# Designs tried in a protein design chat: VH-VL binders against q9nrl2r1430to1533. Part 99

Target 1, 104 residues: q9nrl2r1430to1533
Amino acid sequence: GGVHELSAFEQLVVELVRHDDSWPFLKLVSKIQVPDYYDIIKKPIALNIIREKVNKCEYKLASEFIDDIELMFSNCFEYNPRNTSEAKAGTRLQAFFHIQAQKL
Below, E stands for the ipSAE of ESMFold2; O stands for the ipSAE of OpenDDE; V2 stands for 0.75 times the mean of E and O plus 0.25 times the DockQ between their complexes.

## First folded at step 7 (VH-VL)

Design o8 (framework fv_pamlectabart; at its last look DockQ between E and O 0.52; V2 from the best seeds 0.00; counts 0 for: pae E 7.5 > 2)
Fold by OpenDDE, look of step 9:
Structure o8 (fold): chain C 104 residues (1-104), chain A 123 residues (1-123), chain B 107 residues (1-107)
Amino acid sequence: as target 1 above (104 residues)
Amino acid sequence: EVQLVESGGGLVQPGGSLRLSCAASGFTFSSYWISWVRQAPGKGLVWVGEINPDDSTIYYAPSLKDKFTISRDNAKNTLYLQMNSLRAEDTAVYYCAREGSDYKPYGDYFDYWGQGTLVTVSS
Amino acid sequence: EIVMTQSPATLSVSPGERATLSCKASKSVSSNVAWYQQKPGQAPRALIYGASTRATGIPARFSGSGSGTEFTLTISSLQSEDFAVYYCQQYNNWPLTFGAGTKLELK
């Protein structure tokens, strides 16, 4: 059921946002703070955007929702070197997500 | 002398599973990052994943995360790669490779490689 | 992911001559680049790490240079045993990525 899936997506986004390592992902990167970000990352995304898509029922399949979340992490790892706080946070949050996503 | 020896490769049918082993010797196994790297016949090198010696955190290539599992047994100085739901495109020589620095938060280059073990996925 | 682009795909050179191999990263990877040599039927062998440091036991004729997005492997005077495939690799970002390789062949 679509309604049940929507609720599951909503709940997972809430859990991701509440996670201690969500801070790099809450909103889109500021071009002012990171001038070259959008030269490198061509498909920017963040948890607030994903949340909006969930609220608008734009995800018809769990795979679509998962793809956006994975894109979010992929962007993080592509831009941030392995030794950065952002990459480290992303690693931990992604691990958490993978565990939770198994329930979808 | 640093040595890495892969084993467990062979012929497997599509959808099958296989577990590879990498036996390490000649160094403090528990102090080094170690990766799996595969190479399809006539193709280039592709990183599969790595394991952190400090906390056994695993990092995977995104395309392989769902069906591959890396683990290690420090008591046996052995690295493992569990592969499930194998497909023809998983056919490759699988290498384990030590990352060149110990006692670092992240590994460096692959300073030592095993001889590789061949995995062939075919019906 | 960071794409490592090697050029040329194939390089034909005579023994004793200089060989120059290029590797370009799609974004800056600092100096976290390694070069490997692979001969048929063998595992890769580390040549250079940190963009410019020779691995243990590597002859002085091999040298690496570059930083950021542009990297070069140079073999000053090719020996017969140097004909092989050469790969560059970045270990700055996840996932770790290799170039497609340059085949160095006898002219």
Scores: ipSAE 0.812, ipTM 0.927, lowest interface PAE 0.5, mean pLDDT 95
Fold by ESMFold2, look of step 9:
Structure o8 (fold): chain C 104 residues (1-104), chain A 123 residues (1-123), chain B 107 residues (1-107)
Amino acid sequence: as target 1 above (104 residues)
Amino acid sequence: EVQLVESGGGLVQPGGSLRLSCAASGFTFSSYWISWVRQAPGKGLVWVGEINPDDSTIYYAPSLKDKFTISRDNAKNTLYLQMNSLRAEDTAVYYCAREGSDYKPYGDYFDYWGQGTLVTVSS
Amino acid sequence: EIVMTQSPATLSVSPGERATLSCKASKSVSSNVAWYQQKPGQAPRALIYGASTRATGIPARFSGSGSGTEFTLTISSLQSEDFAVYYCQQYNNWPLTFGAGTKLELK
């Protein structure tokens, strides 16, 4: 709640979207391009969905926002082999997120 | 020669906390991913988590993420496992294990293991 | 998470014979499989990584094969020190997971 909390969540998600390693996380994984993804990942989420939830004030606590961001990374690591470009990007973006999240 | 020596195990009451250490020698500790792996008496091996060379990336088994904290001190060549809210099912030998890939953004198989330290959670 | 299923749970074999241990992954792990040997009261010892590459100092009688979802460890001409528990492990995806083990025991 409040304008300051919404602004902080919005600014953090914008910083994540601007990061060079955000490309695997911008939108939900395509069912057409990756047919088995949704058989494996039960709680899909992506940055565009998180931005929408911020805009709709669906996060009441910073912990709820952080949990969705961490779920996004956990899905990436669960689905993608550790040596893929996606997993490597996830590792770097998650490290960046941990630094930025200290500002909340 | 590569050596990993765990310490800090012992008897602890349910709900208690314990910090394990793993002292590394014979290799450039700061270049390797290191894992904690546990084994309940008479049972199989279970991965606890891993930490990358510069402490920027830490991964945990999902069920342990909020209970356990992995850290390292590269100046002391030491890996740590902080365990909180311990329960009987956490009783195990805890091993530290070096991952065989150095200077990589991801870990590998476990090429060297310590001898383990026993944690017993009872009563 | 990727489930590693080892078969059989126990394998009874005589010295000098050949043992074949199986490990199946619940989805493809490419060749990112390792095998470990563990004797009672001892730490695990790496035998094979990359599905088929022997770790340093491992005798030639240990060999591994497989890719994708099905993997085997073969021990030719078993020696008395080879009776132990053997674990397979995938390191393709987080979380890292082990099989439940195959106990290789003297017939």
Scores: ipSAE 0.013, ipTM 0.693, lowest interface PAE 7.5, mean pLDDT 89
Fold by ESMFold2-Fast, scan of step 7:
Structure o8 (fold): chain C 104 residues (1-104), chain A 123 residues (1-123), chain B 107 residues (1-107)
Amino acid sequence: as target 1 above (104 residues)
Amino acid sequence: EVQLVESGGGLVQPGGSLRLSCAASGFTFSSYWISWVRQAPGKGLVWVGEINPDDSTIYYAPSLKDKFTISRDNAKNTLYLQMNSLRAEDTAVYYCAREGSDYKPYGDYFDYWGQGTLVTVSS
Amino acid sequence: EIVMTQSPATLSVSPGERATLSCKASKSVSSNVAWYQQKPGQAPRALIYGASTRATGIPARFSGSGSGTEFTLTISSLQSEDFAVYYCQQYNNWPLTFGAGTKLELK
């Protein structure tokens, strides 16, 4: 990706972090607090990791950035039952992401 | 009695768009989660997505989210599926299905199904 | 996504026999599993929900059991109208997922 794409990625991540429904996604899930998480989720990721990858220019294509965000949501929905606050926050944040991602 | 009736299916060319409708009657439509489920000829059931009672939560199957939009009009007791950029692999019978025999804030199994409407994507 | 695996793909049985259909989830889905019956040209019909609760109007010969990752649908004393395709479905996690189906056919 170009400089303009990297600026767009950073802006989008900042918007996601500031969203009310970002709380399940800000940092990696603690293995101590949630012992079975890493037995179920094989590719853990969170907004802090994605933001660091953006800042280090590790995304070469918009599709790679989008794939990491989608992986984050996919992990949420796979681990958390539909009736949880985490899953509900994930659906709302993902819808927001899809609207914002049209800028990429 | 609870009824769900799909309409809007038909023959469409690749790249085309269709909007399917599901007309609900016999229950308080605005109190239920409703899903779209599709089934390709001779194949199994594939969940497309769902929408909550007040349309604040809509979830799509990850493989389908880029082409489909689910919406509802509670005043008209109608559910919609907007389908864009259709391809041959989207050929299927599309069902709307109500979630739960009793109100559940987070959705449930499919207690009532419509008869389905056939969408054929062919040149 | 949670994968639902049904076995066998096809089960050949005679009227009056007992049929046992298996459904396995790749991850625990608690008891949030439903079973549906589908006859050719028809919409699916709910049989069981919550792993073991019969839907309204479903005959007592249909019973479901299981929790976590292993689920079973049992049809006792098979009737001619029971020859159909049966699907299991988890509704515990998004996306909602179905098994590929078990076709119950006349021996």
Scores: ipSAE 0.636, ipTM 0.892, lowest interface PAE 1.4, mean pLDDT 92
OpenDDE, second read of step 8: ipSAE 0.802; ipTM 0.922
ESMFold2 (binder alone), look of step 9: mean pLDDT 91; pTM 0.936

Design o9 (framework fv_pamlectabart)
Fold by ESMFold2-Fast, scan of step 7:
Structure o9 (fold): chain C 104 residues (1-104), chain A 123 residues (1-123), chain B 107 residues (1-107)
Amino acid sequence: as target 1 above (104 residues)
Amino acid sequence: EVQLVESGGGLVQPGGSLRLSCAASGFTFSSYWISWVRQAPGKGLVWVGEINPDDSTINYAPSLKDKFTISRDNAKNTLYLQMNSLRAEDTAVYYCAREGSDYKPYGDYFDYWGQGTLVTVSS
Amino acid sequence: EIVMTQSPATLSVSPGERATLSCKASQYVSSNVAWYQQKPGQAPRALIYGASTRATGIPARFSGSGSGTEFTLTISSLQSEDFAVYYCQQYNNWPLTFGAGTKLELK
């Protein structure tokens, strides 16, 4: 690749990571700090995992990439009550994602 | 005297688009979160999405986000649902429903509902 | 998503009897549960919110109880107009989810 080439998926993940509301999504929730999380959330995922999958070319279709991002948001809203900082960050970042995903 | 009136439903072909409206009266529309909820014939209630008072936050049911866009016009006291790429499974009565909090950082239960507007997706 | 499970699917009762309807959340939802009544051809009507608070204009024969994951709607001394479908809903987490409904029918 070229010095200014990024896959569409990599470019979008970088935009998400740089967003102010990405903080709940950067890495997996700690089993030690939040012990009930994995009793509730059966398919954990985070932006660092999604980015690794993009870099390894594991997404064949845009729909597969979008599904993983949506799973990440779904997990956030499943675990966190609506009035939490996590849920509010998730709603704003998801709205941003929907706008950016139109470019895919 | 709180009233919500849906309109814009009708028969549409698969793959088509439709825009629903919900006209609000009898309360300060600009102070409330409002939801869209649908109900397929003979089935239960399914939440579609919600919009906050100043439209800075719009939340959708995960299965419906690519098909539907919620917006509002506070000057006209009207809520909208833009529906694209409609399929037979989108056939339902569509309700707008007020979330019973005024100017909270999050919504509440549905204290008032419109009568609904029927959308039929059929060839 | 949080799954709301209502039981029974259909409850057959006579006027004057007491009806008890159950609603279970797949995870903790605090007291952020509402109950709605829907009659054929009509929009749903709010009955209970916050698990136990009656909505405006709702008769005292309707009562709600529960917290966390298990919730109950009780209708004492059933009236003829109470035969309808009843839905529970959690509004604690996104997406907002409803139970499949309990149909209250004449025995």
Scores: ipSAE 0.219, ipTM 0.795, lowest interface PAE 4.1, mean pLDDT 90

Design s1 (framework fv_erenumab)
Fold by ESMFold2-Fast, scan of step 7:
Structure s1 (fold): chain C 104 residues (1-104), chain A 122 residues (1-122), chain B 110 residues (1-110)
Amino acid sequence: as target 1 above (104 residues)
Amino acid sequence: QVQLVESGGGVVQPGRSLRLSCAASGFTFSSYAMHWVRQAPGKGLEWVAVISYEGSDKYSVDSVKGRFTISRDNSKNTLFLQMNSLRAEDTAVYYCAKYTSYGFRGYYFDLWGQGTTVTVSS
Amino acid sequence: QSVLTQPPSVSAAPGQKVTISCSGSSSNIGNEYVSWYQQLPGTAPKLLIYENNKRPSGIPDRFSGSKSGTSTTLGITGLQTGDEADYYCATWDDSLSGYVFGGGTKLTVL
């Protein structure tokens, strides 16, 4: 068969998913495990949702893709105190994203 | 007064049904996930089921799947456990419990009811 | 079978220190916060420790918790006869998609 090449957005999402610090961001936060999350965070998002939007060609501008990734990090820092494993992972993954996103 | 009060327990024959209720007071019931935990006579604690704060997400232990249904009525501050096709192994004290606290990823039960006894025997 | 392993019993004299261990795996203790519960005979369980090492209001500092890797420990110092109870560790298990309790440890103060 054929070889399919990933889009720039898909390539970046795959790199984020594979990063050691992606664990807080892979899936939507569980309403059962963290019930007060959805009282505090009004626009929940996660890498699986962003990847689905990329695959469905829902991002028309690079800025829209970047905004969703930044919303994900913003939600992390809004909910999680600075000294948590989640916030520390978010800080490192966001720095990695900023380096990669310079190419967009 | 912050409390959980269970009711609806009793003695039933195998194959019958019971509906347990848990009345909550003194806190914002609609903001918290709620659990059912049981304890067979002389045995340890066993988690049974959980329901999200708005009622849309539910999980239960495999041994009760298809038989027990957890539900809630936030307008009445009440948690329910519908228990169908009861078996002798379901004999236990059933506790309702409030899950986690504000501002932290918690995974803990900060408030427990007194329990209601369910005995399944012929 | 309990997913979290605790010793079935421990004992010590009044005024002494005791530790109760709880061992799990990467799908539970290794990945999630742990809580500990005290159950006095004939009563409902009571929260002793949450988020690995924090005490709720009203729990004396004689009770402490710690977590290392896939194991957690409850420490009780200055033992009193009123501490005789069953103690349970607990956490969420990702593989089971459910909450799990240890088998419980009966503390006897002799």
Scores: ipSAE 0.006, ipTM 0.610, lowest interface PAE 9.7, mean pLDDT 86

Design s10 (framework fv_erenumab)
Fold by ESMFold2-Fast, scan of step 7:
Structure s10 (fold): chain C 104 residues (1-104), chain A 122 residues (1-122), chain B 110 residues (1-110)
Amino acid sequence: as target 1 above (104 residues)
Amino acid sequence: QVQLVESGGGVVQPGRSLRLSCAASGFTFSSYAMHWVRQAPGKGLEWVAVISYEGSDKYSVDSVKGRFTISRDNSKNTLFLQMNSLRAEDTAVYYCAKYTSYGLRGYYFDLWGQGTTVTVSS
Amino acid sequence: QSVLTQPPSVSAAPGQKVTISCSGSSSNIGNQYVSWYQQLPGTAPKLLIYENNKRPSGIPDRFSGSKSGTSTTLGITGLQTGDEADYYCATWDDSLSGYVFGGGTKLTVL
């Protein structure tokens, strides 16, 4: 017990970044690398953006933090077909997140 | 017919300029990022520059920054490389290449032009 | 200089197998899918492998790719004289914000 909610967000985002399945989520998708991404995904987000928001104390409620993480996964499943390595990584990382988020 | 055809190469003296063109046909040109790749005589492939599908994002290898400019005209299905202040080390075959992606990290050149030769003679 | 390291040459007899290695770093092979290109003498490069281990239509299953950590390999079995070419590994590099090629490996079938 001596951990307040902001420290919990910091710890969880670090755990997500270090997870083997975080690679599709570490940074924003490039228009050069993925030309149609921004035509399909209207609210892009990535772990580096979420981490910056945590560091700037922009999440006042756990629900706001969870919503951004869930948006990240939602974008993954909307863009990437189910049989891709990206979608499979997203499924595993989302399950890990749901277990860890119970601590928030 | 799905193809890329380069033109504009030639023999020039150091310090001169050339503009290369790449005419695309048989696919929706405006949907793909496009690259220039070069190969000096007897040497390996060297990436030169890329432009996003709509033309707003561009990157190039450090050795050509400030000298080469990549651009495109989607209405004419044409990619360009403006090469200024040419050096002997720029002598190469220049290939136009179509960039295809799959997912967030799966990208590769699925279509290459035949190349156009640029010789910077001393 | 090449960001991705390949052996300059490899050789084997017809019917044998070869493996061509390609070594990079966490900013390229370690973080991105890898492609392999074949360049026959006097011709433009041709895609052999994409997404580490997938083959385009028309590429025989004698060609295979694999990736582990920051390295990738191209395997060629049942070598034929028509396989004599230069082979290049390639990927995007996040630190350079650009596409990078290996130095190329010349395959001789003798």
Scores: ipSAE 0.015, ipTM 0.651, lowest interface PAE 7.1, mean pLDDT 87

Design s11 (framework fv_erenumab)
Fold by ESMFold2-Fast, scan of step 7:
Structure s11 (fold): chain C 104 residues (1-104), chain A 122 residues (1-122), chain B 110 residues (1-110)
Amino acid sequence: as target 1 above (104 residues)
Amino acid sequence: QVQLVESGGGVVQPGRSLRLSCAASGFTFSSYAMHWVRQAPGKGLEWVAVISYEGSDKYSVDSVKGRFTISRDNSKNTLFLQMNSLRAEDTAVYYCAKYTSYGLRGYYFDLWGQGTTVTVSS
Amino acid sequence: QSVLTQPPSVSAAPGQKVTISCSGSSSNIGNNYVSWYQQLPGTAPKLLIYENNKRPSGIPDRFSGSKSGTSTTLGITGLQTGDEADYYCATWDDSLSGYVFGGGTKLTVL
């Protein structure tokens, strides 16, 4: 279908992007700034990539969209030690996502 | 054991070329971005260039763009800086440095070479 | 001219304490972690502080770092003659897409 499904995913991505804790997730991690990231993280993803996938109608199920968002958080916690500002931002944004995702 | 050793410096006339090498040992060279940093006599540190761990992404300071090229050979654990069209202002000690991170914004040089001296003089 | 601003020199006697300031902008210190490097005369720089306030193994707790907004400070207590060196703050600059250093501060231990 679904115009309504695409609108729901787009709305959720927009809410995540607008959140104060979205800064680690807005775009793909830089190979220059974070040289070992891509050796550790085998499935990199970011909100700009997820938004592009939504706009290209690449998510067939809500579960596929949720899986990509959860992969993004999983990557954050795998790479960043728990005491970093990145991990703390990820924890808060993930909690926000879980509340908003109940609307899907 | 864990070290970076620069070579290739020397005295050269303006307009000529030099290629610097940095030999890495004691760590997994192919996992880290590598930088060149220089220091003119009696002056402070100036960042020159960086290359990603696999070699596809590169950035350099504007004053050397089009003249200097950073490259690496991961099979030989070696970093290079090709310096063309050298100018008197390029006279400096050139250090290679290993770039590491702690989190997405926690990047720093945890290992430095001893430096190689480049003098551009007529 | 440096993107990050440090005082050119600081002096103190053995046993005293000093602080070295470093000021930047939102594109560098304001958005990225800061490192401090020590350069003893005639030697390569050495990492002193990373991620604003963390010390590598082997760096004594006399050395401390802090960051507030777009500024960072290196503190050294119980000064020793061996601390006489140049000190540099450094970070990534998002606007320049490059790593930047402060102009350096020469610490003289009298």
Scores: ipSAE 0.028, ipTM 0.675, lowest interface PAE 5.2, mean pLDDT 88

Design s12 (framework fv_erenumab)
Fold by ESMFold2-Fast, scan of step 7:
Structure s12 (fold): chain C 104 residues (1-104), chain A 122 residues (1-122), chain B 110 residues (1-110)
Amino acid sequence: as target 1 above (104 residues)
Amino acid sequence: QVQLVESGGGVVQPGRSLRLSCAASGFTFSSYAMHWVRQAPGKGLEWVAVISYEGSDKYSVDSVKGRFTISRDNSKNTLFLQMNSLRAEDTAVYYCAKYTSYGLRGYYFDLWGQGTTVTVSS
Amino acid sequence: QSVLTQPPSVSAAPGQKVTISCSGSSSNIGNHYVSWYQQLPGTAPKLLIYENNKRPSGIPDRFSGSKSGTSTTLGITGLQTGDEADYYCATWDDSLSGYVFGGGTKLTVL
């Protein structure tokens, strides 16, 4: 496409979205599709929300961006039992994130 | 014992109304989204409507929009389907079903009622 | 509509193996877990497989599920006459904002 300048945060979010294990994290969980999610998870977040915050320049510090990504993983492990495909995907994607976040 | 029991079915003429009920027992009804699924004689399963656990979000199949209304009363552990302007093609067995997930995309019906029969005939 | 496609019927002898296919698209099977339901004649449907390949308690290991891309398959080994039923694949569809079922496959054990 066009001429674009990507922030370090945008580049990292794009890498996360492209990862095979990103599927549980792409969009906010639906109340219809997951009946009890919002009873358990009080601070829901997803990669599309984080990317929107990056695009609106809402992160002033790298730590704020990292905290939102870590909240996303924390929510995954809080809701999903350890033996689920979601929890396993979260574990692998979180490890990938920790390696990439060292560039921030 | 965990169960769902439907009632309210019957034989009605086209253009009339019926209200179906589904009584839930043995689980925390207010924690689960609930669905109505129907099956016309000799045909397959067709999803009808869903309601979120607190009742704020609802979806229905296009063929019943504006005619059918799903609702629930969590204090009475009861799910409802108000069916207005009934048509011959609404003739079916109507099942209520408990919707559950295990993880973010494990969406399925782990509990079904026995069904209640609705016949719309001229 | 009829967004999930199944063969209308399948048959095999007792003790044999049968496979029932279900094909969808990126808005349903491609983006969500799949469940399978068994409906014995004159009864309500019963959950047989959930999350593509998991069995509820009480479902024998003769029943298995698998998913690849936008398609899913139900496998039944060691067929018994009591397996005669209609089998439905099912999932959520993003485009319809609703739950969808396949057309159903009638299994005859002769």
Scores: ipSAE 0.012, ipTM 0.620, lowest interface PAE 9.0, mean pLDDT 87

Design s13 (framework fv_erenumab)
Fold by ESMFold2-Fast, scan of step 7:
Order: structure tokens, then sequence, then C-alpha cells
Structure s13 (fold): chain C 104 residues (1-104), chain A 122 residues (1-122), chain B 110 residues (1-110)
């Protein structure tokens, strides 16, 4: 809780959004563009939704914020084969997140 | 061998209905999203509608929304397009197409049917 | 009008090379992979290029694709009379939330 934690979540989301490897994660996967995505992924999430939740003070604990970010990466690796650009971007961005998240 | 075959086209008057079918063979139909694409005489390709591999999600271009309905029967390897309230502007060759990808981006039509002609005229 | 702009026609002699352009915006080509389709007279379209620059099995290396910013090009070298066709670029448009095709380019081999 508190103003300090809210600022930390916002700063981290901004850094993730600005990262070169954020492109698969910026917004929800389109159901029209990728029709089978939602047949496979049952808990979709993206950085724009996480940022909105931060701004609305919906994260009560740092663990809840971290869980949503980790869900985003888990969805990426579940849907995308390991040799895709999406999976490679996810691997690099997740490593960056783990370094930054240790400060939460 | 691996093919899509459309049927059900014809000549109809404005306001009537047609149901197009697309029979798939040579691949696992239930594993792929399917599309309808049309082409008016002497004009370019226009996307019409898509359906997910399980049939739970379906979308169409605004100009046919509320008039056309895409559906599929995976047990019969068949894709359908129900076309109601047909207009002269719907006159076109209608192709079914298989949509495939390798990851979130890069979806493309790797297999097309031969097309079935729909003519809406008085 | 088309959201993806192609020249309506292009012509060249056998053995020459041609480049067909396709211009879009940040909501389509700038953010998405591009495909190209060949439509021979009286036939259904056929996939020629996918994911900007990849060829399906059976497509000769005379056909190539490239993408830069919000534009993409189809290159054809060693032009043959059998290459006479309409060529379409295609991609997803984030603003329209739908798949879009270019207006098509008629290639004539004189």
Amino acid sequence: as target 1 above (104 residues)
Amino acid sequence: QVQLVESGGGVVQPGRSLRLSCAASGFTFSSYAMHWVRQAPGKGLEWVAVISYEGSDKYSVDSVKGRFTISRDNSKNTLFLQMNSLRAEDTAVYYCAKYTSYGLRGYYFDLWGQGTTVTVSS
Amino acid sequence: QSVLTQPPSVSAAPGQKVTISCSGSSSNIGNEYVSWYQQLPGTAPKLLIYENNKRPSGIPDRFSGSKSGTSTTLGITGLQTGDEADYYCATWDDSLDGYVFGGGTKLTVL
C-alpha cells in the first residue's frame, strides 16, 4: 500500500512499455487478428490493462502486480513457440522485469 | 489433395438470401481459423469475415454486419456463409481461405478455394 | 479508397525485373507483418510472400519481399510471361480491426 508503492509500479510499467521488446505486450491480442488465441489463453492480459489497474489503485499488494506481469509472460510462452520473435522478446523483457522487480 | 471447394453461389434478386459452403480436405480443418474474402467484377480483394477454429469467435466487415453470418461444422470439415438481405454491391466471387500463423503476428492465407460466384441483380 | 496504396499497373519485358510498391500507415504495415498474393487471370489468389520476406515451398527465389517503415515492396527478377497477374499486398489494420488488401497491381509482360 501507499503512494510510494503506486509510484514504483507506475515507473516499472513505464520502463516495460519503453523497452524495445515490449511490442507483443502493449495491448490485448486482437480476437480477429489471432482468432485461436482466446481458445488457448484463458486469462488474457497486457501492459495497457496493467497500467490502467495501477492508475486506478487496484493493486493492494506488490505480489498482485508481479502476478499480473508474470501471467502476461506465461501467456506469451504458452501461445508462442520458443523460436518465434514473440517468445524471444518475452524472454528478454521478462529478464529485464526480474531485475527491476527485485526493488519492489 | 489439400484443397478448399466453395459452392452455393448463384443469381438472386436484391433482398434474397444465399448460403455458401466451403468443403475442406487434406488438412486438419478444426485446427485453423477460416475466412471469407470476396472480389467484385474487375475489382480487388475485400475481406468479409473470420471464424476461430472452435467456432466461438466470429467477426465480419462493417458493410455486411447484421446481414452475413459465418459459421462452421468441424465434424463435416465445412465452412458456411449465410448471406441475408443481399444487395447489388454484394455481387462478387466469394473465396474461402485458410488462415495460418507462426506466433502472434504473421497470419496469412496459405490456401484458397477456387471461388463461387454470387450475382445480385433484377 | 484502399488503406494500402499500390500502383494500378506495371509493365516490363521478359527477363527484366520489376518492383511493386505498397504504402500504408503506422496502424497497418508499420505495426504488422505483410503478405503478398498472386492472382493469375481467371484463378484464385495464391500466397507468394508471408511475414514480409518469406517464401512458401514452391515459390522461386525470383520473388522477394521487403518492408521499410510503413511501406513494403514485392520484387520480381527474371520476369516470365507466366508472371502476368494481379498482385496484392495485405496486412492487419489495428485502427479498422480487420484484414486489409491493397488495391492490386496488374503486371503485364510485353
Scores: ipSAE 0.275, ipTM 0.770, lowest interface PAE 3.5, mean pLDDT 89

